# VH-VL binders against q9nrl2r1430to1533, part 18

Target 1, 104 residues: q9nrl2r1430to1533
Amino acid sequence: GGVHELSAFEQLVVELVRHDDSWPFLKLVSKIQVPDYYDIIKKPIALNIIREKVNKCEYKLASEFIDDIELMFSNCFEYNPRNTSEAKAGTRLQAFFHIQAQKL

## First folded at step 14 (VH-VL)

Design a12
Fold by ESMFold2, fold request of step 15:
Structure a12 (fold): chain C 104 residues (1-104), chain A 121 residues (1-121), chain B 107 residues (1-107)
Amino acid sequence: as target 1 above (104 residues)
Amino acid sequence: QVQLQESGPGLVKPSQTLSLTCTVSGGSIDYGYTWHWIRQHPGKGLEWIGSIYYSGRTDYNPSLKSLVTISADTSKNQFSLKLSSVTAADTAVYYCARGPYTSDHYYMDVWGQGTTVTVSS
Amino acid sequence: DIQMTQSPSSVSASVGDRVTITCKASQSISSYVAWYQQKPGKAPEPLIYAASYLYSGVPSRFSGSGSGTDFTLTISSLQPEDFATYYCQQANSFPLTFGQGTKLEIK
């Protein structure tokens, strides 16, 4: 809820974007470059979209914000095999997120 | 905020199919988490039965794989367990649980209250 | 399958005591261990993930440590509400497996 929580959401999104392992998550996966992605992933989401939702005050609860971030990682793990660079980056960034989210 | 509640018959006869449902509130089962069934035998520890992912994919304990089906009903925000050919050894408290979907490690961050199932003639 | 061997099976201690519970994995699981507290008649509640990270709302008297095969849960100053059974869980690979539990009894 309140303005303090919205500031915390923005701060966390900025830290995720700045993390070295954010590269698979900055923007939506290109349908042209990866045409089968959207056959598998029904709820695509990325950090730029989550940041826009924070700026528009679309998250009413911390749990809604956390759920979107977790969905972002879940899409990565559902589409990408464990040994790929994308999945490994996702694992490291998710671990970082879980530590940071304790502060929400 | 998210809450899980198990429901189903408390008494099941041997050789029948045990059916349990987990109702999720405060969150959506298709949003991006992994959903688990765990049981606790009388006086014993916890046993993971299996999981269903937000996508509908499943993983089962190999010791139960031929007997277990886990499924989801997004319209009811529920996921379910069916365990066939039960015996007295399947008497336990059954829990549903949630955890983050990860590539290589799985923790249960929310648990249901548990439901007791007795298998008896 | 990865076997989790938990010890001791039970421990009796006084309020204010330091209590340690150990968990040993049959093969290396990095830091992929969770700890749960189960009070009588209740569902397990998460305490710790990734060997050492406390969930929100868990008192700081709880701590976890270890990597590889050997893991420890410590309560630095036992409180009356800590009477419970504690379980470790390896989170490294399926099938997910739990230790047998440690029953903590307050003298």
Scores: ipSAE 0.592, ipTM 0.893, lowest interface PAE 1.8, mean pLDDT 92
Fold by OpenDDE, fold request of step 15:
Formats: C-alpha cells, structure tokens, sequence
Structure a12 (fold): chain C 104 residues (1-104), chain A 121 residues (1-121), chain B 107 residues (1-107)
C-alpha cells in the first residue's frame, strides 16, 4: 500500500543520493554561483527537496514521485549543454533512475 | 498517472491547415518531460513530426519543419499541432505522446489513443 | 537522417514459438533504441527502451539486445496476445525515426 510505496520511494532516494553522479542534484542550484539559472528554470527541484517530501509522506502515487524526479532531470538538461559535467552526470543518474523506477 | 488525448477536425481540405490539440490530464505539461507529435499514414509506419519541451522549446522533423508549428497552452494543459498546406500525404492517424527529457535521447513512453485526419477535397 | 530497417517485414508464427525481429540502423546509434508493439486500431505501446530494458508491466518473454547498428527484439515463447506489429525506433538523434514495422501474424 501507501506505506510500502513510501518506503520504496525513500529507498530509491537514498540510492540516488549515494550515486556518484548525484552531485549536481543534491540541493538547489545556487543563484550566486549560477546567476541566470532561475531565469531559465521556473520549477527548481533537487534530491533534498524530494527526500523531504518523501519523509513528509507527500507522495501518494508513484507517478507523483517519478514526476518530481523527471522534473529534476528535465531542469538539468534544459539548462546544461550536453557536454557539461552536469549533463553527463545527469544522463548517467537518469539512466540509473529509469532502471530502478521500474521496480516501483 | 498521465493521460493524453488528441482532438481536432477529422477532415481537412487540401492546402488548408491541419490543427490538432493534445489534452493532458494527470500531469502538467510544464512540469518536465518532452511532448511529441507522431503520425501514421494508413498502412504505413510511424513518423515523428516534432516535439515541444516542458519549457516551450520545440524541435521539428526537418522534412516538415517549414509547415509545422507546435505550441503549448499551460493554462489548458494542452499542446497543439498545426500543419499547413496539407495534401493527401498528410492523411494519417496522429498521436501525441510524452517521454522523458534527456540530454539528447528521446523515447515515447506514454501515448494518446490517436486521432484520424483525412485530407480530401 | 538515420534509417531503421526491420527484418522481416512480416512473419508468421505459432503460439509457443521463439520469434526474433531485427532492426538495423544506417549508422551507429549506441544503445538508444526503443521497441513498440501496436495492435490494429490502437496506439503503439512501449516495450523496450535503451535497447534492452523492459518497461514496467511488459512480460519477461520480451527481450531486447544489440548495440551500434544491429538490434533485436525477441519473444521467447509467443503468446496469443503478442500477434501485432512491432516497431523499432532510434532515439539517438533528431529526427527521431522508426523502422517500417514487422507484422507478426498467426501461422
């Protein structure tokens, strides 16, 4: 049920955070470091935010959880050219996520 | 879970503009992902027409680019296809679909049911 | 554009048969291939992405393999509900392109 799904979400978030390619996604992009980020990305999100939502049981459906994760990746690829370290990390992490999400 | 539904006139005269709308439910079109239009001519395979990203950016099939416009209306949670100067070759079932936003690779993992458009005088 | 050529265009098989469909890309596309199943009057349904990964809910009798230019979709033991048309798609670059389809018919 819902508790089982929440546990699954929590486990997946842990796996994502622990992944070597999670570094661009651990927290929101710094406006100081990337001044134009929020001019381009209108719905920012990061793993720490998603983790908090999981902990607060805000996800009732797997699709809601997946949507937030996919938004996170979408933001990465919208902002970062494909040859950047962020995009490359995102590509690998997203691939990992897609595989793991099949278990949800 | 997200659902997509195509709608629009099923009959269009040659040289006119084909207009279709994809209505999305169970998810927001400006909440990540990439949104696609694909068509299938009778008895034929699938042809990608173009895509619109959740940000509003578009990519088009070069073979159709000059004739195609894809747009989004976030207030209605819809994205649309316009194909100008249609001919009989544009008769097809038209599908809208959704896929993950990636660095440069695109799959379509959720599809609408499709809508038939016939170009005929 | 990258052309995807499926073989065969049609195949007749019986329930329980092992069926293999091939897709050849006109140039290397790494593993960025998807497979779709389409039944008459219905929209395509995704089966496989990234050449070898099944979408959720897809029976394990389906499998995909390949990299570079040669890809295969395999149904290990054909079931009645598997008779349909199958399409490969390259996801490597725009424009996205599909194979011409393989119609899997009842023998």
Amino acid sequence: as target 1 above (104 residues)
Amino acid sequence: QVQLQESGPGLVKPSQTLSLTCTVSGGSIDYGYTWHWIRQHPGKGLEWIGSIYYSGRTDYNPSLKSLVTISADTSKNQFSLKLSSVTAADTAVYYCARGPYTSDHYYMDVWGQGTTVTVSS
Amino acid sequence: DIQMTQSPSSVSASVGDRVTITCKASQSISSYVAWYQQKPGKAPEPLIYAASYLYSGVPSRFSGSGSGTDFTLTISSLQPEDFATYYCQQANSFPLTFGQGTKLEIK
Scores: ipSAE 0.915, ipTM 0.954, lowest interface PAE 0.5, mean pLDDT 96
Fold by OpenDDE, look of step 14:
Structure a12 (fold): chain C 104 residues (1-104), chain A 121 residues (1-121), chain B 107 residues (1-107)
Amino acid sequence: as target 1 above (104 residues)
Amino acid sequence: QVQLQESGPGLVKPSQTLSLTCTVSGGSIDYGYTWHWIRQHPGKGLEWIGSIYYSGRTDYNPSLKSLVTISADTSKNQFSLKLSSVTAADTAVYYCARGPYTSDHYYMDVWGQGTTVTVSS
Amino acid sequence: DIQMTQSPSSVSASVGDRVTITCKASQSISSYVAWYQQKPGKAPEPLIYAASYLYSGVPSRFSGSGSGTDFTLTISSLQPEDFATYYCQQANSFPLTFGQGTKLEIK
């Protein structure tokens, strides 16, 4: 039911946050540190935001939760060239997510 | 859950432009992901035509690049395929599909049902 | 372009059989291979991504293996609903390319 689904989302977010490659995704990109980020990325999102949405039970379907996670990765790959540390971390974390998401 | 549906004329004359639209429901095309066009000639295998990213960036099959245009209309939650100067070789079932946005690899995890396009005079 | 050579082109098998389909890439593509199942008159459906991971809902009798250039799709015990055409796809680089397909027919 909803409680089990919520728990599953919470657990997955915890696992993503604890992953060694989560560092680009923990919080929104700083506009000060990356001045052009929000000129390029129109729908910013991060794990802390997703966690908050989970805690507020804003995800009614697993697909909605997955969409936000995929948006997070999409933003990373849209902004960061593939040879950057961020993109490489994102690639590994996304792979991890895809495996874990099969349980949802 | 996202669903994709192809639409457009099933018959196109040679030398004309093939135009197809993929309507996406259950998700927004500007909300991440990569969106693909694939075709399958009768009795043959699958051929990737091109892709458009949620940002609007495109990648095309080099064998078709000069003839292919893929675009997106976020207001209609659609993305489209235009293939110019068609010949009988372009007769195929055309599929739109979705896959995750990645840095260096692309899979197609959701497909439309496909639409048949016949090129004939 | 990376060529995916799929074999066999067709195979006849019986329910309960173990079936193996092979895909060979013209160059190393790491584990960036997907497998699809297509039934007549239907769109391809994804089975496996990243060479060995099953999509949700795919029966566990399906498995994928391989890395580099040689990849395998295995159905451990063929079921009636498994008769279809199967395609491998390399996801390593553009243009994305598919194998020729393997038609799995009932013996």
Scores: ipSAE 0.838, ipTM 0.935, lowest interface PAE 0.6, mean pLDDT 95
Fold by ESMFold2, fold request of step 15:
Structure a12 (fold): chain C 104 residues (1-104), chain A 121 residues (1-121), chain B 107 residues (1-107)
Amino acid sequence: as target 1 above (104 residues)
Amino acid sequence: QVQLQESGPGLVKPSQTLSLTCTVSGGSIDYGYTWHWIRQHPGKGLEWIGSIYYSGRTDYNPSLKSLVTISADTSKNQFSLKLSSVTAADTAVYYCARGPYTSDHYYMDVWGQGTTVTVSS
Amino acid sequence: DIQMTQSPSSVSASVGDRVTITCKASQSISSYVAWYQQKPGKAPEPLIYAASYLYSGVPSRFSGSGSGTDFTLTISSLQPEDFATYYCQQANSFPLTFGQGTKLEIK
C-alpha cells in the first residue's frame, strides 16, 4: 500500500542487504556454477529481485512482501544442508528479518 | 492476511480412514512456508500430527507414521490429512496451521478454526 | 521425544494480578519455544515465538523469557480477556511437542 508501507519495505530490504549474512541472497544462484539448483528450486528469488519489485510498486500488501522474503530463506534451507555456510547465514539473516518485520 | 479453514466429516466409524482438507486463502500454499496438522483430544493438550513443506516433503509424528498421509493440491490451494484405521482414541478437534520454514524449528503463526471429529460406532 | 512439562496445571487469579507460567523441556532446546492462548471453543492463538518475541497485535502485558530448559510466560496486570488456557510448544525438533496446558481462572 501507502507511502509509509513502501518506505518500510525499502528500509527493510536495505537492512537485509547490509547484513553480513546477506551474501547467499544478493543475486540469483548461477545456473552455470550450480547446475542442479533450478532442478530443486522452482521459484527462485533473491534480494536484488525483491528490491526491484519494491521499486516498481509490485507489492500491494505487506504479506506479499513478507512471503517473497520467506521464500528466499526457504529456498536456501531446501537446497543447502544444515551445516553449510549458506544455511547458517540464512538462519541468522532470517532471525534478523523476523525482528525487523515486527516494524511493518 | 492468510486464513485457513478445515473441512471434512465430523463422524467416522472405527477402522475407517479420516480425511480432512485445509483450504488456504489470502496466501499461496506453494510459497515458502510449512503447513501442519495438529489435534486436541477432549480435555487434553495439543498433539502435532505432521507437516508438509512448500516443496512437498513431509514429516510425521513417529507415533502415527504408518497411519498418516499429508498431501497438497496446489491447484486448489489445499493440503489434506488422511489418517487410516481410526479408533476412539482419534476423537479430537483437528487444526491446520502454518509456520515459517526455519531450519527445522517451527512456530505456528496462523491456525485454522478447527473441526471436531468423533470416532464411534 | 522432548517432553514439555508445564506448571502449574491451573491458576486462580484476580484482575490486576501478575501471573507466571513455567515450562520445562526434558533437554536443551536453546530458545525455541512458542506460547499459545486458547479460549473455550476457539483455536489456539499465537502469543510468543523464540521464547521472548511477541507476535504483532499481542498486548505488551505478555512477556516470555528463558533459554535451555526453563521458560516462563508472564502476564502483568491480568485483564478479563486473559482468562484462558496457555500452552508452550518446543520448536527445536520433530516431533513438535506441547506442554499439558495451564488453565488460568478468575478467582
Scores: ipSAE 0.557, ipTM 0.885, lowest interface PAE 1.9, mean pLDDT 91
Fold by OpenDDE, fold request of step 15:
Structure a12 (fold): chain C 104 residues (1-104), chain A 121 residues (1-121), chain B 107 residues (1-107)
Amino acid sequence: as target 1 above (104 residues)
Amino acid sequence: QVQLQESGPGLVKPSQTLSLTCTVSGGSIDYGYTWHWIRQHPGKGLEWIGSIYYSGRTDYNPSLKSLVTISADTSKNQFSLKLSSVTAADTAVYYCARGPYTSDHYYMDVWGQGTTVTVSS
Amino acid sequence: DIQMTQSPSSVSASVGDRVTITCKASQSISSYVAWYQQKPGKAPEPLIYAASYLYSGVPSRFSGSGSGTDFTLTISSLQPEDFATYYCQQANSFPLTFGQGTKLEIK
C-alpha cells in the first residue's frame, strides 16, 4: 500500500503507545487480574480504544481527544496509589502528553 | 471547549453559610480531571480552598477544612462550594477551575470568570 | 504548608524592557510550579506549568525556569498587554499555595 500521513491525533496516539511508560494504558484493565477495578472506575478507557476512536473519526475537536486521554490518566491515578509503578509510569506519560498536546 | 461559570449570592451575612455553584459546559465533571475552588480577598493574592475529583473524592485546605464542603452534581454538571460561619475575612472573589488529574501535582488550566461574595451585616 | 515568596512585590517597567519575577519556595518542590497572569477585574490566566512549559497561545516572550526552590518568570520584551499581576503557584503538595503576586506597572 501507499504511505499514509497520520493525522495529529493518530500520530500522538502512536507516540503515546511507543512511549516506555505506556504499558499500563495499552489495553483495558483485566477484571480477572484486578477484580475490583470496575467497581471503582466507571468510565474505563485505554489507548487501544482511543486509537480505534481516532480511526473511526469519532473525534471532531481536539478537546474531545484530550478529554479521553485525560480520562485515561485520571482513571490511573484514581485507582493506583502514588507509589505504584502504574502511577509513576502514568505521571511520566501524562507529562509527555501535556507537552505534545500543546501542538494540537 | 470547556467553560466554567460561578454563581451564587453576592451578599452573605456573618455566621451564615456561603453557597456557590460552578456550572461546567463543554465537558463533563465525571469525565476525569480535578475541579478546584480558589478565592481572592480584595487586593490580596490567591487562596486554594479545595478540590473535588471526577470520582467525587475531595481535598480541602486544612485552614478551612472544618468549614468547607465541596460536592458535585453530575446530573447538572455542576460542583459546589459551601463555606459555613462566614466572616468579613471570607469576602472575596471566588473562582472555580479545572486541572488535570495527576498523581502528585496540580495545575489549574481553565478558570471561571469569578464571582464576588461580600460578607456584610 | 509550602510558602511561595515572590520578588518583587511590584515593578515598574517600559515597553520593550526585560522583566524578571522570582518565586522562592520554602522547601524543594521539584519543578512543580505554575505561573498565572491576572489583569484587573479578570480571572487568572495560566501562562506556564511545570516551571518552564508554556500553555498553548502564550507568547514566546514569556519563559519560566527553575527547579527546587528558586523559580523565575521572564518577559524578554515587555508588551503593552503584559502589564498585570503575576502569581506563582506550587503544585507539589497540598495545600496548594500561591505567591503573594507581583504587580507589573507602566513606568
Scores: ipSAE 0.913, ipTM 0.953, lowest interface PAE 0.5, mean pLDDT 96

Design a12
Fold by ESMFold2, fold request of step 15:
Structure a12 (fold): chain C 104 residues (1-104), chain A 121 residues (1-121), chain B 107 residues (1-107)
Amino acid sequence: as target 1 above (104 residues)
Amino acid sequence: QVQLQESGPGLVKPSQTLSLTCTVSGGSIDYGYTWHWIRQHPGKGLEWIGSIYYSGRTDYNPSLKSLVTISADTSKNQFSLKLSSVTAADTAVYYCARGPYTSDHYYMDVWGQGTTVTVSS
Amino acid sequence: DIQMTQSPSSVSASVGDRVTITCKASQSISSYVAWYQQKPGKAPEPLIYAASYLYSGVPSRFSGSGSGTDFTLTISSLQPEDFATYYCQQANSFPLTFGQGTKLEIK
């Protein structure tokens, strides 16, 4: 908790957003363009939402922050088959996240 | 921080159904992880039994598929194992575990304490 | 199913020794190997994922290497708390499978 942990969460989410493979995760999936997404994914989340939660100090524990990011990846893998560009991007960004999260 | 604890009977008679529950604390089972059951036979062998995803989907070891059911109770933050028609070969320490959901490769980053189950007349 | 074979099955060593444990997969599994430490009467604890990446809090004296079929866990300077049984796990495909274990004992 506190300002030091909040700045670590902010730094990590900024690094995720800047990563080349962040493109499937920047905003929530469009229901109009992907109508069945919300039939399958019940807890949607995206980097813009996570960043807002960091800015509002809504994460009490590092585990809560980590859980939201893992949920974001899990939604990607649950909806998208492994051979899709979305799943491949998710795999690379998740690997980057796992390395960076060791520093929290 | 996340903790897993197995519970259930320590002694089960042959041909009965073994029922175990894993209680999760410090995290939620419906939040984007994969949840596993693994057993360790006396003297060595670790054997993956099956997994349940946060979505409720399951994967089972083919050697046990007709005998095993894994389910989740989100309201109690628990997931459970049922293994039917047990024999002495099912005597083991049973662990629940968690890992991140990845596209097709699974590492267990948190383990329960384990519960010993003996199948005996 | 992918078989994981560990060597040696046991080793006796002293505090300060360098210890190497190997694990061989029956077919290529890329780098999808994890290593676990298990002390008597306790659950396995994660050490390494993806062949070479340490989990947070794991001492830097532990290292992993390998790709394809051949994998190694190394403890560079053995400490008293490192006497345990070590397991490799292939994470490449279902069913997930484990090596038979390597027991490290005090010499």
Scores: ipSAE 0.594, ipTM 0.891, lowest interface PAE 1.7, mean pLDDT 91

